# Designs tried in a protein design chat: VHH binders against F-box/kelch-repeat protein At1g67480. Part 40

Target 1, 376 residues: F-box/kelch-repeat protein At1g67480, of Arabidopsis thaliana (Mouse-ear cress) (q9cag8)
Amino acid sequence: MQAFALSGKKRIVNHGMCFSKGNLDLGSRLSENFMDDPLIPGLPDDVAKQCLALVPRARFPSMGSVCKKWRFVVQSKEFITVRRLAGMLEEWLYVLTMNAGGKDNRWEVMDCLGQKLSSLPPMPGPAKTGFKVVVVDGKLLVIAGCCMINGSLVASADVYQYDTCLNSWSRLADLEVARYDFACAEVNGHVYVVGGHGVDGESLSSAEVYDPETCTWTFIESLRRPRWGCFASAFNGKLYVMGGRSNFTIGNSKLLDVYNTQCGSWHGSKNGLTMVTAHVEVGKKLFCIDWKNHRKMSVFNAEDETWEVVALPLSGSSRAGFQFGKLSGKLLLFSSQEETGQCTLLYDPDASPGTQWKTSEIKLSGSCVCSVTITA
Key: E = the ipSAE of ESMFold2; O = the ipSAE of OpenDDE; V2 = 0.75 times the mean of E and O plus 0.25 times the DockQ between their complexes.

## First folded at step 22 (VHH; framework vhh_8h63_2)

Design aa1 (from z2 with K105R; at its last look DockQ between E and O 0.59; V2 from the best seeds 0.00; counts 0 for: pae E 4.7 > 2)
Fold by ESMFold2, look of step 22:
Structure aa1 (fold): chain B 376 residues (1-376), chain A 121 residues (1-121)
Amino acid sequence: as target 1 above (376 residues)
Amino acid sequence: ELQLVESGGGLVQAGGSLTVSCAASGSTFSTSAMGWSRQAPGKERELVAEIDFKGNTYYADTVKGRFTISRDNAKNTLYLQMNSLKPEDTAMYYCAARSWNTLYRWDFDSWGQGTQVTVSG
């Protein structure tokens, strides 16, 4: 931390948290000492935090509007810990949907029973594709991608964050390299982006990491070979990058690149998967829908790095593409075709083999583009 | 969304050459990635070649050096020049397009009906 003195007092500046312009004004706000005021008059702050932890998550934006100290507490990692110990954590599913016209995106929010909650404010900027979403520190990040500008496809380096407490979007630091169709995952509180296409459509080997404490992107070791159309998953402090292709390869490449975040180096093998239209992590397993066979999932076990197959319960000759959601350790499979059957499937990987599949009552208002799960 | 019609398939002797074409209709050809896939009897479909909207080309290892993908944005036409053909190249060849705003960025979202290429020894 940096500290500033004003009239003989030292102040702690929370420069490890990412702030947009206007959230932190060091020159005019250093004399404010809202952390000295009690959270609730007449209560020790530790007791007050326990009382606040009992408030339903839906009220967090209201709590953040009370004062700066309440907002700081609601956004803190300590508060999440207090809620966990009190048994008050709530898991919500955030689904980005697109209507039939392909112009309206919105984030729909629902609880673990599929009950719809209010939607998020509109995302900034024009419609994009090839972007990635990730959750870090309980906040939703939407990273990069590309858009059409005056007949030209333009790669983006933009990063936007949705803050649940503020119920608003803000802009974070840009990537060092604009990219789309890249791999992205969170590992131990840091966000990694790997490969993709650059501004001229060329395959990238570069990779970057975002540290929320410094609010900066920095390069990490590049891949030996460029890669795009790939995806990433995180297990046990490692980043697993699979799928995709490069400028000089097309075909059945099962290349798996694994980045060890402790030593900062890549290790490769041929134990990956070539083309995937959807993936999700549950526990130590990665579930994938292979493009060529929509009637099964390929399941990677990160503990022993082996693959297995789970058949989808499709009747007759019906075929539908799927996108994943995750709630309470179970998979939701949303149909990717907007006019095919609207039945959402639910898969419990921990149930006995004869009872793992159910149908779900959850219905989306449009096609699922992507989803994230945030617990608070 | 692009509508795609292939032509130019037929019977060719091993070692010969053939050009297949794909005529596109719709407003998005010049901003789409275009590709050729093939499917032989009893085999799975495989991507053969791709050309993006900036003209960068990509080839499967099995055809590199023998096949050339090209596009003519003025005519909304995609080509695949196939040289030094082998019996293993026998397949139904499909034209495919991937719009810039497709939901699955690496999936083709438009396909033709295909044109048969048969290579005899």
Scores: ipSAE 0.244, ipTM 0.610, lowest interface PAE 4.7, mean pLDDT 81
Fold by OpenDDE, look of step 22:
Structure aa1 (fold): chain B 376 residues (1-376), chain A 121 residues (1-121)
Amino acid sequence: as target 1 above (376 residues)
Amino acid sequence: ELQLVESGGGLVQAGGSLTVSCAASGSTFSTSAMGWSRQAPGKERELVAEIDFKGNTYYADTVKGRFTISRDNAKNTLYLQMNSLKPEDTAMYYCAARSWNTLYRWDFDSWGQGTQVTVSG
C-alpha cells in the first residue's frame, strides 16, 4: 500500500501590489519660470538691467525684495558686469572685528570713504579661528577653520557665503578635508584651499579647488611638503603660497610654492617669507608683515618676483599686532595699541616718496581679525 | 591668561645638560600652544621651541637636535630638555603661552618671568 505523498507545492502567487506611482508631479508645475516675466514691464531685460545698475549698492537688498527675478539679477555676476560698464561699481570694505573680551565677533561694512554703513547679520555656525576669507564673484566666503568643543579642537569643513547684494548668509558645499590655518585665494573665479592642519592636527599637503558654477570642491595636486600657517595670493592666473611652517621648523621656511592653474602643477622657489602675520594684495603687489620684523612690511612684486621693504611709521617698542585692509587702491594698516587704542594708517603706493603714509579716519569697533574688499 | 613660572635654570658646563620647567596656572593650559624663548644680553628675544596643543613640536635651527620641548597636561607643566649646551645658549629663558583662539597666530598671550641659563666655556 504505497502511500503516494502528493507534495502539493502551493505556488503562492505573490500578487505584486503595483503601488501606482501617484504622480507627485504636482511640485514641478509651480516652477513658475519667473525668468520669462519681464524684469521691468515695458522694457527689454537688458535695458531694465541697465536701469537697475544705476541704483546705489546700499539699496540692493531692497531691490532683491521686489521679486524673484530682481533678486536673481541683483545677485548675479552679470549684474556686476553691467554696473562696471555703467561706471557704477562701489567698493566696500568688510571687516571682521573682535571686541576686547574676544567673545564678540562681528562683520562691519564701510563705504569707499571709510564711513561705517552697517553690520552684517550674524554668520551661521560656531565661532571659529584659523579660517580664511575670500571674495569670489562679489560674494564673501568664510572657509573652514576650527573651534573648541568640549575641550577639544575640532577642524571644520564648513563653508559659508555672504551675499553682499542680498545681505544674507548661505552654506556652501563642505570641503573634502576639514582644516584650519591653511592658505586660500581666488584665482580666475575659483577658490583654492591649500595645506593647513587636519582633524588630528597633522600638517596637510592636500589642496582643493572650488568651482562656484558646479558648487563642488575637487582635489588638485598636493604640495610637495605639508605646511600650515601659510597664506596665498593670486597673480596672473597663478596661485602663490608662502609663509607658514613645516614640521619641526620655526621660521626657516622661505619656500614659495606656485601653482599654475592652467597646467595644474606646482613649482617652488626659496624667495618666500616665513611667519607672516598680515598680508594684503593691492594692485599687482603683495604687502606682508613678517612676525620677526614688525616695523617693516615686505612688498612682493609678482611681475618680476622681487621683494622690497617699506618701513612702517611706527613709534615705540611695543609689539603691536597689525592687520591689513585695502580701499580705493590704498593699503590700510589696522593697529591695536594697548595704550593708545586703535589707529588706522593709510599707505598710498602712488604717492611721492616720503608722503606715502598718512593717518586714516577709519575707526573700527574692535580689533581687526580680517578684512576683505568687495566691489559691486 | 595663564600665569607662567619658570624654574630649573642655572650654571652648566659646555657639553652639559639642563632641563627647565614652566608651571602654568589656569585651566587653558591644555588648549594652549606653549613655547620657549630666550634672550641673550644685547640680543633680541628669539623663539627656541614651540609645542602646540596637539603635540606638534617646532625648533629653531640653532637648537634642533639638542633641545626637546615637551608638555604634561596633567601637571600643567612645560619642559625644555637642553643637551649639548654651548656658551651661545647662555640666555634668559622665557616660557610663553598662546591661546587656541589668539588673534595673531605667531604671538604669545602670556609670558613668564624667565629663568637664567648660563653655559660656561
Scores: ipSAE 0.704, ipTM 0.867, lowest interface PAE 0.9, mean pLDDT 87
ESMFold2 (binder alone), look of step 22: mean pLDDT 80; pTM 0.807

Design aa2 (from z2 with A60V; at its last look DockQ between E and O 0.56; V2 from the best seeds 0.00; counts 0 for: pae E 4.4 > 2)
Fold by ESMFold2, look of step 22:
Structure aa2 (fold): chain B 376 residues (1-376), chain A 121 residues (1-121)
Amino acid sequence: as target 1 above (376 residues)
Amino acid sequence: ELQLVESGGGLVQAGGSLTVSCAASGSTFSTSAMGWSRQAPGKERELVAEIDFKGNTYYVDTVKGRFTISRDNAKNTLYLQMNSLKPEDTAMYYCAARSWNTLYKWDFDSWGQGTQVTVSG
């Protein structure tokens, strides 16, 4: 099937055809419609799409280079649906790593077995911190943050997208408000950013939503109070914002702000966590490492809004920081410090309590800054 | 990375006051978040106060209103003024810094060796 796909035409273009009876002047008869050419000569397009869906994901950039029609198909939501029905979806882990000097970031990519794949092209722009990453429509977004300019921290509004079909970065619309150390999550195909620090270092209460169909950011209702150093998770059409600080918060406050995307309003409670060094969502649960206790995970169940605790299997008095990854419904815990002697940990929340923890052979070339999982 | 050296600890009577300070060496002090943490015997280290590079301050509830964190960027020095001291404040007090580009949020990446504060009473 790979050979069949590789033997396809590199460019399929048909010229001079008019599309509509209602458009009768000669100018309207001169158009280019690459969709009139067959995707694969001799096959109906529906059958051809099913054949292409069997090609390994690693070949998507090559397929997109064949012609405009192949590029259109590979980028389409229909193609992902066909791959899902054929059982061909592949889950890849993308990890942003930073070298020991803290100057260079790169995206490392691994398949579901942990096999190292090629790295992504370099991100545009200078190294930044306090940014957030999300996945929407199978694409990786890197949102805002700050960088050093003339010895001062400067907030950014920039948004970059990595397109797996093009294997390239492009720039999306800027945020309305430049921000860093903000909360960010995807809810039902839209991207939300909440709070953080602004251009003058002020604590923000503003929040914005990105609609991929219109390619625009718009404000939503602001938080009641500014919040920064926080994080967000999404469950059942709601955005849960917790952690971090406001003018009245340090340490012991468990403030939770919840935005209902259907009605467009916030409500609050004290059923959150104070400051969190890492978090990840798996199923209906949110796993967090509290800044005060790196030897346990706090686990939030979104269905009943309750918390439970899971101990990490650490020897001695380890104080290593962790970042999460996820693969196939399991958690990966990447340590920030090799001093612990710990391999990457793997946690299976669905296994029996005595068998939930294992070690993983996955090795990163540097410290994990963040990770996302993309299925295509 | 910053090199951090605490001073000013000692013995003080309950209800008294004490100022501890932290001298930093390095050019990144003015862009770092700074903090004081403490560790009492048999307990884990806990954050007491934090001050960001813009001067915004944050305190744990048990010291709010009694302790004041401040910084002097010209002298690369961090301070903690402790008033109305209680025996429960007895601990080793550590100066800490978090670089603007730290990999793990809320973790400090530079620490001092600590200065002992003992409150009798």
Scores: ipSAE 0.274, ipTM 0.645, lowest interface PAE 4.4, mean pLDDT 81
Fold by OpenDDE, look of step 22:
Structure aa2 (fold): chain B 376 residues (1-376), chain A 121 residues (1-121)
Amino acid sequence: as target 1 above (376 residues)
Amino acid sequence: ELQLVESGGGLVQAGGSLTVSCAASGSTFSTSAMGWSRQAPGKERELVAEIDFKGNTYYVDTVKGRFTISRDNAKNTLYLQMNSLKPEDTAMYYCAARSWNTLYKWDFDSWGQGTQVTVSG
């Protein structure tokens, strides 16, 4: 009696529920191409842009509030060009100040006459140190840095942008490598970040470049030697990196690293500075204060790669810390000493010998951390 | 701000060794960069050695290979071991501290009163 085990393989027909991709196409239609609307009704857009370009810079936030197209135009690189052609460019000084307690940092804005206009909205993110600031296409970038978290120093890769036309902050793409106390400069519309300390406090040789058009950071050729506390300046399409420290060295590194942005290569010389406390570019010259000599500034001429020394009109033995600013082709010297009464000094490089220094009426609400000048 | 008190200075013969110490008061020692500066008579104060909060060390060339800066965070103490001392090392040695968030990265926020080191020829 052979028990025929009929193994009935029940084919469970998995009815594939065709989840109908409901056409969530609804979101794509309201891209109302605001770009197709006239900027100003009855005018060609080019003429309309010229009209808008005649508006004072202080009114740009209001213009940006009119409509999306106006906002787009006012924040554009093109608008700066139109304003340039119209002779309407305004130079404003942006200064990050710190109060006496070191806990309150704020950005202050001054016009070309040195009059305080306003304060910026609070910058997003934690309070940081070791960050760099740079201007690109009329925007202020605050790049990376570090902060103390639970007793540990944490390096940042965060990048924030302030739009001076819209009076607003936004976050950009993060750096590939978090870092602080690095060199940074804008060259030909690109932002270069070089060296610094990494997440473990190691000295970095890596360098990155930001492209505002693609909104991306990309590695470039690394420095020949890691270095931190360095700064960068740009001349004639080249990136100059100087100052700072390498491992185990105090004050003897005069290495100047120069990056050619066209060929993508570094070359070096020994014609740099060591521990620079402050620096600013005015015209074709780089002005620096070295930590060892607070009574003089070193001036670098990028055309012939020579250095000159200019005395600071300072009285007394005080190791006063200084920061630089620039406005209308003049150098500003801000004192870090909260001593009630120290005046901002102005240096005019084009003035007759012996008359280059004068007192400025510019007053800051606190110690100058850093400054940038933005023309728009 | 850290209160800094140096000790260990004295008279030593050329070629000798000496260790100076700096006791720091305050909770921020472990998060501060520490340094030793010296000032010889008639000369400017110069940074001799620095140690950051992660233990990276830096030296001026004149003391490289002879001096060693170290720190003990548990004891809130900074040390400078000086070997092969020379008459040129004669100076007042100052302990200095820099907070991680100092405005000027090369400056120090706090200084001690100093300890005298004299090297006889």
Scores: ipSAE 0.665, ipTM 0.847, lowest interface PAE 1.0, mean pLDDT 87
ESMFold2 (binder alone), look of step 22: mean pLDDT 81; pTM 0.811

Design aa3 (from z2 with D52Y; at its last look DockQ between E and O 0.39; V2 from the best seeds 0.00; counts 0 for: pae E 2.2 > 2, unsure alone 64.3 < 65)
Fold by OpenDDE, look of step 22:
Structure aa3 (fold): chain B 376 residues (1-376), chain A 121 residues (1-121)
Amino acid sequence: as target 1 above (376 residues)
Amino acid sequence: ELQLVESGGGLVQAGGSLTVSCAASGSTFSTSAMGWSRQAPGKERELVAEIYFKGNTYYADTVKGRFTISRDNAKNTLYLQMNSLKPEDTAMYYCAARSWNTLYKWDFDSWGQGTQVTVSG
């Protein structure tokens, strides 16, 4: 009489505690639609914007402090447009300078006359190198790079934005792939990042594009060959990637990669530069200093894809590194050497032959790391 | 700034091999990109090879496949193994260093005094 022990498997009904999604909705309602309030009482908002557009750029931070709506307007892309229409645009030069010790980097701002206005607030994050700077919609973006952490080089995906109107830094969306020593340029309101070194120091072929409207990075077609130390420039809606190195090329890459933003495809030519130490776009021309030839600049014309060479008015054998700036359609040449006393040179591309070079009165507090010109 | 001292140069026959070394003083060796440049008489100095932080390497076309750059961070020493040497490789070989914070520059911050390599055809 074998007693079949019916082991009653008690189904422990795990009463899933329905954590009631409490009404965290309360915080969203007090978004007082500040947008419904008049910008200036008694005026239509369009007229009010025009009035605000007449205020000097140096006062924009103060304007942003008036109210939320003013802050919103002053930081908007639209405001730049209104200022443009009003003929009130001001071009300012932003220069990242490094002190003699190489430990202190500061952004300096100069007006269109080259007069120092102020320094930017400290950029968030660790000190970086191998980052790129780009201007989009009147804002300065500092993108990726690498930093030294506990004796190890660490690639970054961090993106910081400086609002020139609000005088403040913010963090944007991270890159999909952390990288340093890559090419970067703005094309039609989008920021493109191409190549570089990855987290393991590997050469990257991947490319990303940032959309400021969606605040998102997305991959685009990769380069045919990984490359680092390259730079990018934009002409006629195309992205040009030049210079740098590749493990797949014999020596320095002379390959020019061109990305068509409309069709989303890369094509290449062999008419590029190799190791470019400095570059700047002025108008429809790209000015470059090649590492092999410090006494000349190479000028690329994107219209016909031709190169010309312009001599630098430099006296002596000094392997002095240079960086470029631009202001009011003119090229600025900054010395990267700490030698206190080197004058900034100005190149006017529209000047008569033989008179293109002048001495500029612009003085930096340190060595120029990079510069951008922002019009707002 | 790193102090760099090259050694290992000498006379070698064509087709031979030679290893040059660079001893670096200072704690920043491991945080520097290192390179070898050479200068032949009457010629400009040229980059031969470079080794980056993560061990990535670059070689000039003239030496690719023949030369190998390596580093020992524990010993603060940079090496250049040169194989299949040619008379055209005759030059003063210089060790160079670039700090991580100056990666945007292609030029080196520190240079050694050089070691002479002579290849006799």
Scores: ipSAE 0.517, ipTM 0.809, lowest interface PAE 1.3, mean pLDDT 86
Fold by ESMFold2, look of step 22:
Structure aa3 (fold): chain B 376 residues (1-376), chain A 121 residues (1-121)
Amino acid sequence: as target 1 above (376 residues)
Amino acid sequence: ELQLVESGGGLVQAGGSLTVSCAASGSTFSTSAMGWSRQAPGKERELVAEIYFKGNTYYADTVKGRFTISRDNAKNTLYLQMNSLKPEDTAMYYCAARSWNTLYKWDFDSWGQGTQVTVSG
């Protein structure tokens, strides 16, 4: 979160326009704050923001290129609120795909109808794997992971942010501990990372939280034991870490570690899953594919912390794994097939039991690595 | 993309020892995490041991202290030395690999056909 993006300010009547070279007031206090310039000459800033909120989301990069004031407004939480009240919010699906051969990746973007939009610019830095993605404040974060450097695998602490309003990547503060194969989720506007493996190949019990207001990572209480290949989900102000491996329970236990962000402590139970090959949150439910049985979903209900099972509508023999997407409150299941022959499934958890499954017309150009949904 | 072939299974008396091997072909053995899993008839497959990307080893509670996983990158071979065998160790043992460049798949991406280990007595 930007420190100066909290509210609109009334324009001082005698202050010069931001585009006028000769009207700078140097008399009493030198002002360099571009926030004092009018957003649109002749309009109060509140009215100007309402006008800008009516512009389709696809034009946000153009709006952000007008001047620093416009860029600041378009990126603000207030602007998203104005768009919500105006009924202008747009939900877009972002899918990271990998080409055949596993050498190139790209972010593909689709609207809520599945219609292809522009793609993102390439992620900066060397090709990474074992990273995690998360959405916070309408920004896509790509966190840590590992890469091959001079013939060896090295954990990364790098964090990159994609700004949907600018259509550009930037770098955020590094993690305190480089890691890959870790758990990651957003809880109440903060980003948590837990466990994984570090630079020297050590398994990690450390955990960190990112505060967008301070733009810093800080340690939280460590897990009682190292954990990796795990995932995290957030419900009711708590971080649920499950699946994967631990020093004592090498992928064979249903160990669930829960971090309560209010009291800052971990509690354990056996109400989790073993290793998981895919997961996604929709509403208050967590959908998982267990590594032992790829023909069903295990579904966690966060309200009562219970599990249920949903069979996948697969024909014939077993199929390679799926990755999840979500769109408009529904699940997308992307198969691991080659890009041209792929069949995407759609699951509506709110439909009646006989009508929950459909095929989707969405076609990816390659294998789905991960996906996020961003509303702006 | 790693092709994996297990060998060395057989019949062993309780309390005995056995070493199973996994020969790998393909270019990514030395940069892959490797593991052994097992499945008894009518039971779910379980992970037994893993040697991770940097050589750290991990074991299931049921085999810790009795089994040792190791690898020889020069020979592209993974080993599981099994000591103090129990009838409960009877299973088909599978070699598995997880490549560094496909970590996003969240599962082992290569599996062998398995080798049977039977512990009598």
Scores: ipSAE 0.581, ipTM 0.827, lowest interface PAE 2.2, mean pLDDT 82
ESMFold2 (binder alone), look of step 22: mean pLDDT 79; pTM 0.797

